Miniprotein binders against tRNA-splicing endonuclease (endA). Designs and how they scored, part 30

Target 1, 353 residues: tRNA-splicing endonuclease (endA), of Methanosarcina mazei (q8pzi1)
Amino acid sequence: MNLLKTQLKGDRVLAGKEAVAELYKTGYFGRPKDDGLELSLVEAAYLQSRGKLDIELEGKLLGFRAFFEQASLRQQNFELKYIVYKDLKERGYYVQPSAADFRVYPRGSHPGKSAAKIFVHVLSERQPLSVKLLQESVASAENVHKQFILAVVDEESDLTFYEIKSASPKGEMPEPFPAVKADATFLEDRVIAWDAEASGALYSRGFYGKMLDPERLQLSLVESLYLFSRGVIVVRDRKGKIFSFDEFVEKASEIEGSFLRKYSAYKALRDSGHVVKTGFKFGTHFRVYRKVESIEKIPHSEYLVNVIPEDYEFRLPVMSGAVRLANSVRKRMLFAVEKGEEVEYLDIGRVKM

## First folded at step 10 (miniprotein)

Design to25 (from t0 with L16V R35W N43E)
Fold by ESMFold2-Fast, scan of step 10:
Structure to25 (fold): chain B 353 residues (1-353), chain A 81 residues (1-81)
Amino acid sequence: as target 1 above (353 residues)
Amino acid sequence: SPEVKLEIFRLLYEIVRLAREAKELGDPEAAKQVWRLAWRISELLFRLLITGDEELMEKAHQLIDKLQTIVNKLQEQAEEG
């Protein structure tokens, strides 16, 4: 038989009644409408490339290049969406174009067997990604019990897929801090606790700081504010004056960029029962442990955590680098989104489709 | 800025740590390549300290990520073989 004749109209390709039997009922392409079949531009391009249909525009037959150019004018990011659509189809997935780019059926399933389980959003590696819009998209997918996948297309048209989900991590530590009291001094860019017994308990039971010697514990600024705010340490300046909470925040903020933001995340993680280690090991703000029983038997951390503001714009190569770094050391990558006193988490991992 | 200055010192620490890790893996040629890359990154970080150029910080992070990936691969190969 002859190829199906179709017409390009707006951002759709319209086919007759025969296409319902030949494309929709067999492969779930398009959407039946009235007495015919309505194809998205990516579906039409894919089917044209496989010799399944002819596309006309105002009486003129369009070859693949001419149609691709027309589609690019009619749909934002058409070429990126086509690359992703083609890849998913070649992997054997059933894919339905949607307002959120694609709905994908799980392996071994199709539209007649079950509901779509996956939303796929397509972005260029060069495109900034708003954390606010990302959280809204993830929440929308999770509200309908679907997995959210980000498909990133690089300059060479290579694809990487990321699963993004909200997280509510919960640790298993019995106490966020030991019941001790210590005197401490704010020195340069750090806090030093002086009491040997309390310092030992903070280090060995609380897993705070680093021992400089048997009598002195060095604490990071976020650890110090956390312990100070719980009355575990009293922090003085070099002349013996006790800091207020606001005075500590002001001084720490002059030393550490985004100090209060990092503190909010640190506090939330400690309050949720985690051991949190500071310092730029593995290139992240924190490494997070669900449970630590002994300083001599510290397990591998479960999460690496980067703290970001609510108005953050991801540069996708930076996001990709952070995820690869976490995976290289067998950890999950969490982004802690600071929203005043509340913290929300995004768990971002690379997936194979 | 104070944030940039503190970050530069942390990145210098990471470079030294990664170079030491590579040396401990017992592959002299790989360790030499890691040290050469570490030195080049340190020169970039000193330029960043002088200029305050945010693009240099981004480039430094990318190069340190590459360095970490190389060391991780070497660690895996040492464990397998």
Scores: ipSAE 0.000, ipTM 0.192, lowest interface PAE 19.1, mean pLDDT 82

Design to26 (from t0 with L12F L16M L49A)
Fold by ESMFold2-Fast, scan of step 10:
Structure to26 (fold): chain B 353 residues (1-353), chain A 81 residues (1-81)
Amino acid sequence: as target 1 above (353 residues)
Amino acid sequence: SPEVKLEIFRLFYEIMRLAREAKELGDPEAAKQVRRLAWRISNLLFRLAITGDEELMEKAHQLIDKLQTIVNKLQEQAEEG
């Protein structure tokens, strides 16, 4: 193989007509332009590291370090993009630079055989990630029917890939509520329902709460407000006075941080036909079931759910930890983004490239 | 052909913008049709990037014009109702 002479110009590296045959037709590097080949800075760095080309700047030959330094001055986040590009190339992928950092062909495919199916966005693990910007990027990729993958580079230059997609989960629970009315009491940090028939129906048919005995059901505060708002329970204080909706919210908010935000997500998931239980043992707000047929045969939950505000900034190690935990128990990690009265979902999973 | 690179970039941006506008109009079936057309154009722009075929550029312009016509009709329907 001959060593190709190229020129660094702006944010690209220009090669002659020989490079079309040697790099583009064989490996789909760069793009043909005029009588030559135009390479992106990451492609040129990769090919230079493989001994495939020489790069000159204004008549001076650049070694790898000198070129890498020039590329870093000419392209924002060049070092991170190069780390990701090199990794994907070494895994055997065909990769094209794009506005979303990279377009990647599925394993076993290449340009000319099929369309690119994957957008890859590159971030340092130290960078906070706005949920609004993430949702916009995911929507952009989904609008063109491509997967959105986040490539996170840590301080040791190790890579982890995450697939992120919007979700609109729908449950299959056929009936929204048991047709019962129960009296309940707010005690310290919990609500107790007292009627045996209603408690049994709420637990066995609706999968609400935890039975303390055959006549008493313990409900979480979000479960209680949901059932109260639907007229299924009436909640009283210890002196027998009935709570209003606003009085309940005020008292619950004193006990639980972000109570209303968690309630909005709980309500949305229940209203869409899911069974929703506490996620405390998994370190999440909720665990969610698409369908539960009986209390004696509860399936594995499909999702773990963390509720976040719309102005949330992800700390990538925290996101990584949550995804890793969900994966370890064979569940998907959903982030429920609270936007006033609306809730939107991001489904985040680690992917092996 | 720096003009070709800039044109491909502009067209890619244009189809993504039109797909987003269609989604915001609240008709899920129409938005789905716009997304399918946008996906076809995206594939065509990619082939243009690797082949340099002028006929593909002309096809891309024609398909984007069709996409704009669809979005304009959806906007008119949204305004009327």
Scores: ipSAE 0.000, ipTM 0.096, lowest interface PAE 23.4, mean pLDDT 81

Design to28 (from t0 with K5R L6T F9W Y13R L16F R17E)
Fold by ESMFold2-Fast, scan of step 10:
Structure to28 (fold): chain B 353 residues (1-353), chain A 81 residues (1-81)
Amino acid sequence: as target 1 above (353 residues)
Amino acid sequence: SPEVRTEIWRLLREIFELAREAKELGDPEAAKQVRRLAWRISNLLFRLLITGDEELMEKAHQLIDKLQTIVNKLQEQAEEG
């Protein structure tokens, strides 16, 4: 019921000493300064909407619309930031506005009890999101031990929250190579291995490919190049000529878009001890397993993986679709960022705040 | 011909997809029979691929149609059960 008198100055709203007692000590709004309280524009708009204060500009009292218009002129993306701020406050969070949008306290905590643990970045659904910028932002949050959350505002002003973290997945599989090498043939868009014992070992112990019959193993192109580069298979064309590594890459690249990029990610995941299954059963490049004990008892995969280049720009609806797909099958979505011979991972999941 | 080779690879994908569907429907004996039939068809298709004998292609299609019928019947039983 008490209205506090405040003044709009620059990108801040200034209140007197009564506001420290009524707004800061009770709800941790603003920052005490010079025996008064300094409010951010989003805090002032929220408090004005709840009837907690009046805002003046140059001696003139501003209604909510007039203040909102002034705030929009004084801060880029003010409307989006206000939508997110209001939503988080209505969910019961304590929120501190910052230069990089918001720092949020976990449930059951507040300023004065512990540090903020959540960093929220606000974007419109229509904005492209650079992978480079995203990786830098995630690293910055992680360096200060905060969770990084992306708040996406759509055309209807509805909010979806995504937790994004760097990942260094490590599997538990031994190196599953047979004692003998296998001959294989490059046919259409696949490689067929002909040696029954080696093929059986690759399939049942390494979980590579798929048996076509008891004597023949079908391998995807990325699986084939991986085994070829390790000296496990020798790949020939239909006329018996042996492929070199470069000749294989050239032919595979004619068949599969982004072949070498997918191969880099496949190799990195296999080298880190994972079982990796190819094919588009879930509309992603790979399904990834930390541990598989037998072909008869294959567990659910832990991750779905999409491979992207380092200069990739996310279209947020596409990112949202991929995350929804993974969630619908109870898996995590990893984006493997290809950087030449290095691969970095972003783990993206939808969260409810 | 290139068209025949493309068709052989399409059929190989199809038969192993059908075998996987049968396994996921939870009837172990039916899944075993479907897998056995899939392997038999794959041997025929590889023989065509290696020898170029296109006379066996129609026979391969007929066997795949029979496999599809079996899997569809298992799918219907699983959905009703």
Scores: ipSAE 0.000, ipTM 0.082, lowest interface PAE 25.9, mean pLDDT 80

Design to6 (from t0 with L16F K23E R35Y)
Fold by ESMFold2-Fast, scan of step 10:
Structure to6 (fold): chain B 353 residues (1-353), chain A 81 residues (1-81)
Amino acid sequence: as target 1 above (353 residues)
Amino acid sequence: SPEVKLEIFRLLYEIFRLAREAEELGDPEAAKQVYRLAWRISNLLFRLLITGDEELMEKAHQLIDKLQTIVNKLQEQAEEG
C-alpha cells in the first residue's frame, strides 16, 4: 500500500481526496471535508503507528515521537486519549472522536450502519472529578440514549472502565405502617421505643432498628427522625419533654456528622419503598433492600449507598475502592447526591469493554 | 460513661438473641432463665439511663456476671448440638 501524505494544521491532520477512499470508506477514520479528509490527532497517531500515512508540519516530515509531542501541545490530555483510543481500536471497536472525548459503536456495528451507543470520557486517576460535571455528562449521554463510560488511566497506563448512570431506585415494600403510635425517649446517641406492639411491628414488618427485648426497640437517629416526622413515634427527652423536629435535628447534628444530609437520603429511600439499614457494616452509610419479606430471611442488599453533597469532588482511587467493595459483596454502588430537599442517585460500576 | 452503657446494650441484645436460639434448639427452660435475667438487667439499665441513679449500676454488674455464665453455657450447648 502507498503511504498517504498528510499535513498537521492546528488540532487536525488534513489529507487529500485519496484518503476518503482509503481511510474513511474502508475504516471510517476521519471526517470528509472540502473533498479531502480531516483526521483528529488521535486517529492520525494511530494510523501513523500502523504505517498508513506520513505527517508533515510546514514541509518537514514528523516521526511518531515528534508528532506525538506536537499533538500533546495541541490537545489537552492527548496522551491519555491516545492510550484509550488505541485500546478501544485494538478491541475491535469503531471510535469517533468528539467533544465528550469518544463516541463508540457497539460490537458488530460501524458509523455507516447505526448510531454510536457509548460516550467515553477519559481522565487520569489523579484528576478530581466534580459530581456536578459528572451528572451533567451522564444526563447528556442519557438524553440521546447512550451509555456513559468513564475511562480512568493510572500511572502504569492501565485502563479501568466504569459505567455511570443516573438511577431512580424503586422498592417493593408495602406502604409505611400507618396506625402505630409509640412513646420513645432520646438516650445518649439513640432512641428507645417503649410500646411492645408498636416495637414488634416496626421491627418485624418495617425492619427498623434492633430489638433489645420483646418490648423495646432501639432506633438509630435517622430512623427515629423518619418515624417521628410521620407521627409513628413521639420522642421525649429524659425529663419527659417532647422534641420538636428542629430540636431533634439540632441534638442529632451534635452527635452525628452530616446528620441532615444522611437523613434526606434515608427518607428518600424509605419513601421509595426500600428497607434501609444503617451501621456502616461495609464502610458505607446505608445498605438498601428492594424487598424484605421476613426478618428471619433477610436477602442480600442490592445497593450500598454513600451520601455526598452536590459540591463533592470525586477522588478516583476512593471511587474505585467503593466500587470494588460493592462488587466484592455482589452489590451495586450508589452515590446519593443531596440537593436540599431532593436526592439524585448515580449508579457506578466497573465494566469490561 | 457512654461506653459502659453501650457495651451493656450490646450484651443485652445478644442475650435476647441467644434466648431465641435456645428456644429454637428446644431448650425452653434455659431460654426462660435468660429472658428473666435479661429483663431484670434491662429494667435496671433503663432506670439508670433515665434517672442517672448510680446505685443501679452496681446491681446491674452483679446480674451481668450471672448472665454471662448462663450465656457461656448456652453458647457451649449450641456449638456441641
Scores: ipSAE 0.000, ipTM 0.318, lowest interface PAE 13.7, mean pLDDT 82

Design to8 (from t0 with F9W L16M R35Y)
Fold by ESMFold2-Fast, scan of step 10:
Structure to8 (fold): chain B 353 residues (1-353), chain A 81 residues (1-81)
Amino acid sequence: as target 1 above (353 residues)
Amino acid sequence: SPEVKLEIWRLLYEIMRLAREAKELGDPEAAKQVYRLAWRISNLLFRLLITGDEELMEKAHQLIDKLQTIVNKLQEQAEEG
């Protein structure tokens, strides 16, 4: 049997009418055009590697290396896209190259049977990933009811797939704060509430802070500002002067980096019915519970949360590390994106294809 | 260590007990002195929590003894009036 003869032209490989029957109708490779078949560069490279076609450039036959080099000159990130395309094909997926890298059909389906359900975006682990661009890509996929997958290629050409989705977490706590009043003092890097009844209620019903003794509650700075802003506590300095909201923010910001940003996320999570505690044990800003019924029977937290600014650029190894850590303790990794008065969430998890 | 955490709790409890006793004696200036000293002891205990420095615990005990002396003087004044 003679191999299919094709021609490299621009960022496409053009095949004749026979290729429609041999490649498109059998495997959904390429797109029929002008009685022939138009293949993407990754499809052509894959098919050439499998001995299914020959590729010519201006009458000269190209071996695999020569074609791969030409494709790399014609398409940005061709090498990374080829690695991902080949992997997905070897896993048995039907894959359509697109402007958003790839559209992938679910297992047991193909282009003639259903719509693509997965958008795959390809990145090197060395590329910074803008959170703004990521949110736009995720929103674009979700608007057409498709899953967004990030395919990260490391320096050894190993692949890791991440599912990224927007999240609107809702807790099940009936009230974010108890109806009590307490006097409190700002000491070092934390706040102490001095009233036994109020301290007990904040701890046992609100799950705020940590009891130092039966009458005294130690609160974090974000917990303190949240309770202060609701009139639940009155916070005094070392000289007995009551803090204003702005004075508290100023002092707390001197002690904690990105204090106001962390507070915005803390407030949003508490207001949406969650119990929020420090994530220090897990290397995150917060650990989050959807429901806590008793201090004596605290469940495992559902989420780990890192707060990031709107202009944040992910280092992919850092993102990977955070996701791996969350998975190791059976929690979901949320990134809370601070947008002034609003907070948006990205849920990032490793997925097997 | 668990023993250090328990001692921190005991010291904070003693501070609050002594401060309450001083408040019940009805002398606003002596009560302020007791609260000021209780605050200083609380600050030392927080430094112990942060740094693990056991010498701060001994200093906290010394300040509690001083606070008890103040409460005793206030009690004598109350008996005198």
Scores: ipSAE 0.000, ipTM 0.077, lowest interface PAE 26.9, mean pLDDT 82

Design to9 (from t0 with F9L Y13W L16F)
Fold by ESMFold2-Fast, scan of step 10:
Order: structure tokens, then sequence, then C-alpha cells
Structure to9 (fold): chain B 353 residues (1-353), chain A 81 residues (1-81)
């Protein structure tokens, strides 16, 4: 029995009618067209490597290496796409090439049983990843109810898969802050609230700041602006003059890099019912809690949050490091994308395929 | 500060990049030296990330500078032939 004869044309490999029965109806390779089968370059390379077909170019038979070189000239990132395609096929997945790389059927499913539910985008670890383009890709997948997965290929051809989804986290705190009033002073790089009863309530019921003693509560600058903008604290300078909102933002921005961006995310998370803690314990801007009932029994935070601008460009090793850190402490990694008055979230996690 | 944590993540990317570059230069003995140094730097950065001991940051920067010097020397040798 002879191997199926195919022809390389453009960015496709064309096969005859027999290939529809042998490759499409049995393994869902390619797309039937006219009286034959149209294979993508990655499908053809995979099938050639398994001895299922021969590929000709202008009457000349191509070996695997010669075909792979031709495919690389005809399709951007062909080698990376082939590495990912081969890996998914060897794991037993049914995979359909698409305009943004691959559509993948979940385990135990195939094209004849259900719709593809996974969309895979392939990147080199050295390739920059625009947050704007990433959000557009995630939204496109979610609009058709598909999971978006990023497949990152490193220099050793090792693959790591990340699920990326939009998030709208909702907390369960009954109030964002207790109904108290306190005078506060802007000192150096921090704000100190002076009333013992109000400071105690902000700390033990609102989960704001750090108690320096029973009479004094130290607040971070983002916490301070949030409480000030809601009339909970009145912030004065050393001479007793009350800050305006703009004066506070100006001074805080001189002290803390990307202050207003971080504040936008802090405000959004607090307004959505979360407890938000600042600090460096887990290497992120914030630790976020769905609900905290007592200062003595603080649960594990659900999210670690990094705040980024909408024009941010991910360096994939940095993204990988952040995700690995969150996984090491069994938390989800959120990137809060600041868009002026609005904040959008990307939930990025490593997945096993 | 949040900038310190972002700096640690950037430094982790830099040592990962330098280790990769050293591997590509084809000197197996120098590549082993770079890998050992990258391992040490990674451990110091993770300790700093967890404990908040900022004294380790200066030591991490010194080791990264040493790593960069080694990789630069390997690049010069590869370019010579």
Amino acid sequence: as target 1 above (353 residues)
Amino acid sequence: SPEVKLEILRLLWEIFRLAREAKELGDPEAAKQVRRLAWRISNLLFRLLITGDEELMEKAHQLIDKLQTIVNKLQEQAEEG
C-alpha cells in the first residue's frame, strides 16, 4: 500500500479524495474542499513525520527536513507552532489550526461530539506580549465561550501553558469602611490617624493600615486617599492645612511611583467588597481577600495583584515568574489593567494540558 | 516598596536571560560557571522576596554584575572565532 500523495501549494498541502476517508473522517485532520482535503502546514508536517503521506513541490518529493524548511518560509513562527501542535497531538488532543493558531477539543471530546472549547496562542518566550492585544484575544475567545490558553516555547523547546481570562472579582465585605471620622496628618511618606476609637475601628473592622500604638494608625498613601476621598479621614499637612484631592495626589505621586495607577486599582477592589493589603510579602502590589471577619483570624488571600498600564508589554519570563510565585503560595495571579477611571483584570495561571 | 518587588522580578528575568545567552555561546565550562552563579543569585532573590531582607539586594546586584561580565567575555570570544 502506497502513502497518500500530496502537493505543497502556498501555505497549504493539498490531498486527494482518499485523504478525506483516511485522515479527516478518522482523525479530523484538515478541511474537506472540493473533492479533496486541504491540510495546514503543521498538520502535513505531523502526518509526514508519522509516515502517513508524501509531500511534493512542483513534482519533486520533499523529505521531512526539506518540507519543514519550506513551511518555515511560508508561515511565520511555523517551528513554534509545530512544536505546540505535536505536543498536543501526543497528549491525545484533537487540534484544528486557525487564524490565531489552534482550536483544541477538551479531553474525551472530538469534532464529531462537541464544539472546540480551547483556543491556543503560540509565542516564543522572547516575544513581547502587548496587554492590549492580549485583552483583545481573550475577549474574542470569551465572546464565543472558549478558554484562552497561551503556549510559551522556550529556547530548549520546552512548553508551558497559561490560561488567561478576564476577571470581575467580587468581595463579600458588607461595608468598604466603618462609619467613623478621624483627623490625620501627612508625615514624610505616610499618613498618621490620631483618634483612638476611629483608628481602632479602621484597623480591626475595616482592616486598614498598621497600629503604631493604641492612639495612632499608620496608613499607606493609597489607603489614605481612599478614606480621605470618602470623608472618613481629614488629612492635614504639618501646618494644619487640609489637603485638596489634587494636592494629595500631587504630593503622593512625588513620593510613590505610579501612585495614581495603584490607587485606581486599590479603589476598584475596595469598592467591589474586598479587603486589600499593601506590602511586599509575596512580591506583588496587593494581596486581596474576599472576606475578613476578624483581624486575629485573617484567612489566606485569594489573589495577588500587580497593577500595570494599558500600554504595558509583558516580558514573558517576568509574567512566568509572577505566576510561579502565586502558584507557590496557592493563590491566583491578577493583573489589574488601569484604563483611566476603569480597571480591568486579567487572571493568569499555569495549567496542565 | 512595590518598585523593589518589581525590580526583583526584573532581576530574575535578567539572570534567566544571561544563563540562556551563555548556553548559546558554546563554551561548556563557562556555561557551567554561569549556571552555578545564576543558581546562587536566584536563591538570594527568593530569600529577599520572602523575608524582606533588603541587605541581600546589594549582594544580588553585585552577583548579577559579575554574571553579565562573564557573559560579555564569552560573547567577545565567540565573535573572535
Scores: ipSAE 0.000, ipTM 0.084, lowest interface PAE 26.6, mean pLDDT 80

Design tu1 (from t0 with K5Q L6F L16E R35K)
Fold by ESMFold2-Fast, scan of step 10:
Structure tu1 (fold): chain B 353 residues (1-353), chain A 81 residues (1-81)
Amino acid sequence: as target 1 above (353 residues)
Amino acid sequence: SPEVQFEIFRLLYEIERLAREAKELGDPEAAKQVKRLAWRISNLLFRLLITGDEELMEKAHQLIDKLQTIVNKLQEQAEEG
């Protein structure tokens, strides 16, 4: 049969009435308008590549390359959007272009059967990604009950898809310690608790620190400040002087980069009922457990947590590496965004479409 | 340091990409060997994250270069088959 004749105008490709029946009714391409069909540039390029339509500009017929060049001049990031659109179409998805780049229908569904459930945002691997803008985009998707997917295009035009969602993790830990206080000393770059019975309870029931021997519990600086702020330990310097909260923060901040930021996240996670292990075992700030029943039977942690400031900008290779690290050890990656006394979480995972 | 963490994450991305390329070539035994080598490199990078031992970074770079060479050779063999 004869190819559909269309016209490139602005950032749209306009087709006649016949295109409504042949493209929209059959495959949900475009949007019916004024007795014709309005196609986005990515839809038109895809359909042209499939031999479904001819595109003219000012009376001149455009081949695929000429149209692709025109589309690139008319739409920012057209090349990246086309790569993602084509990939999703070849996987069998129904896809609608939108202000957020794409709305995608779930497998086995289409626009006539259900609402779109996925927002896809397209980025080059080289583009920095503001955490503030990311949180706003995720919140916008979640407010309308849709998944937010980030499609990252690398230099070889390979695609990786990430699901990003807000998280409000809640643990199931009971009261973590007995009513007795532990006496502790700030030594060099760590805190040592000396009261054997209280230290043993903090370790075996609260899952704080590491026992160095039967009489001595080593606590990280964030663990120490948390327990000190709850009145569970009293922290002294080598001369026996008790630290104030501000004095402890000042000294700890000289020793650890971003101490207060890490402390805010540690406190939030503990206050929400989690066991939190500190240190660099998996290259993250924390390992987080929803429930631990016994020191002899510690399960695998559910989350790895990296703490980032509110004004953080992801370099996408760094984000990809962190997500891949968590997946390689069968954990989820949480980014804890510190906003003063409040901490918000982003759960980022790689997905296959 | 943040610079070292960035480099480690970049290398982890590279080894995942190489393992994916080997799998796509359709040789299951070669893909298993590439995956095993990728696993060993990942272990070295995890040790570097824990210990900060910069000598492990040099070893990781050397092994990733070897992994790239193996994948390139598999691609050449697939094109000849």
Scores: ipSAE 0.000, ipTM 0.180, lowest interface PAE 18.9, mean pLDDT 80

Design tu2 (from t0 with K5M F9W L16E N43D)
Fold by ESMFold2-Fast, scan of step 10:
Structure tu2 (fold): chain B 353 residues (1-353), chain A 81 residues (1-81)
Amino acid sequence: as target 1 above (353 residues)
Amino acid sequence: SPEVMLEIWRLLYEIERLAREAKELGDPEAAKQVRRLAWRISDLLFRLLITGDEELMEKAHQLIDKLQTIVNKLQEQAEEG
């Protein structure tokens, strides 16, 4: 019951020289500075709740509620950050507050033993999350070889943690398409290929489309443009006129929302050695397979893929739903971010700390 | 018959147009159901194109009539707010 005297000043709580020995050297709380110890507001609140210190403001002693209210006025999202800090501390982690987020040491480590390996970013489930800002945060963490974790706080102050990684998925298919040629017809929402040998090869070796009979293959619009752009199929309209690439894109875009964006992701995934199927059953754009050897024994897909624009803003409940869906079918949730001609991937999964 | 083939293509265009109209009404779940039905009718018409089975044409017409009825009800609901 030996309480340290501290003073609230700005967005910090200042303690004397004795706090360095009692808090920093024992538990790595705060930062030694000017012969004393600087505590962040979340560290001070945690230590006050455990009876380790008294906090004064201009000579007036603050109870926990009064200090918490003052801290909330002095730091944006203080309440959310405190909830996350307390949870991580109670799980046994060593945590260093930063200007925006937390740096966390791995289990069994501390500041005197190794570097922090985890960045934790705190958000309310009600806050929109810019994909651009998310990608910048993930890249920043990865550049210094740290994991990036989102800590999402719901209305009941329950915590869910998500690990977010950049991804460069690589498939193992030996070829993106078989070396065949086929004539095909565009029929408003799909394309039919008419050649028996080419249709059989596209289906059984390329894993494109759906066979209508042994001689005829139904292709989706993204599959059709991919094969057409590579000279595997020649696509005609109902009157026999051959489509140009631009004519195909224009017509397909009238039928299918965000067609060109979905095509960019489809193309990138196929070119990287994957089998790609449309994923309407799972509410995602695609199901993606690392390798398929036989149409008779198709494995479970590795990823569910949603294609999003670079200016997309996640609603966290929607993101949570997509991740839960992927987990329920034992797949990973991959978001393909379309940036003009480039496609970047975010792998989002729920983690337990 | 070239005439039968052209009729099949006309019906394929019609079901796609109905699915696009349903999408514009702003009910995403209803639009998905209309799209799924349109795809099933499309599959039936392609089977007709390949097999020449005239019974499939009659079945396709019946399903297209049902699709039109569904879209008409969605339009009525959208107008009510």
Scores: ipSAE 0.000, ipTM 0.090, lowest interface PAE 23.5, mean pLDDT 81

Design tv1 (from t0, 17 letters changed)
Fold by ESMFold2-Fast, scan of step 10:
Structure tv1 (fold): chain B 353 residues (1-353), chain A 81 residues (1-81)
Amino acid sequence: as target 1 above (353 residues)
Amino acid sequence: SPEVRREIWELSNEIFRLLIEAKELGDPEAAKQVKLLAFRILYLLLRLARTGDEELMEKAHQLIDKLQTIVNKLQEQAEEG
């Protein structure tokens, strides 16, 4: 008949023994401690809003505004965390506050039945997001076999959820390049390969470049360095002198910004069995195919890829825009993080909870 | 009073529920209009909490009823189409 009486202390709300039966055993709110129940500030705010408890501070009953203001003073980003917590609770999830903001149980499960499967991190759309810290958070979640979800709150308190996972994409192409050899010439900002048989095989079997005619294949600089490094093409300057690997890299780097970074990602994707093409029409560095069987039947590309340095900081509206664009054309958005000789991938997608 | 503060919290919860329902319908222009009205009502509830002006409570109820009507109409249109 009476509401549960609770006390605000520090960054917690303390309830008596009766709250264990009414809140914890029925809905898994809070944590039993001593003879009572310890509630987080977001749990207490939610339960107060449901008419389940009264909150006192130093003998004074706090209304909704007074408690919300106290909670905001006691917990950084309380308003954002409350918005996300309330949303997840109203969707029917069991949610546990944690150091990583929230742990969420899958539908049809609860804390007494299984482990939490989802870590949710809460951010304002205006906060920069370090790729290094993001990769560490994703790895931590994956090490314990949990999903990592980013909950982004915009300035109108609208929520968008993103699943972020590490990726090790594997294609199904049987060979990264056909067993051919061709002479090629470096012209301005591209390479032209000669010989009808070799050019035809590179285009129709390897899915490299663009045919200008039956005897000439135009290759991008990243395609050219890849094929050159594998001994498939020999690249000459306009005077007939053969390029060394270092000479090619030097010249290409003068023409194309971040050439080596893009090349590292291109090489990694080709070596893992993918067909890789320019992503220019989608505003990305690359579009990537798991398997291409015939030039006559090019499937839809699976991934759009942007290559970023390891010290990159995401601006969330830019990240959101890239993910939205990929979704609009039914592709996944992949960020390739260049780390010297290695490339690591983050797969970022919008999800509904 | 504690009763008025609890009523404000309950109305705030109802508004957030309606915001989520509107967003789930997949119409971005309709969702934007629902969002704008919802936050205007939330601001009014904050003013009520500050001033104790009971006439703002009646105005809040009227605007929430209007918001519910808009969401119901959008749900009906989504079911038809």
Scores: ipSAE 0.000, ipTM 0.098, lowest interface PAE 23.6, mean pLDDT 82

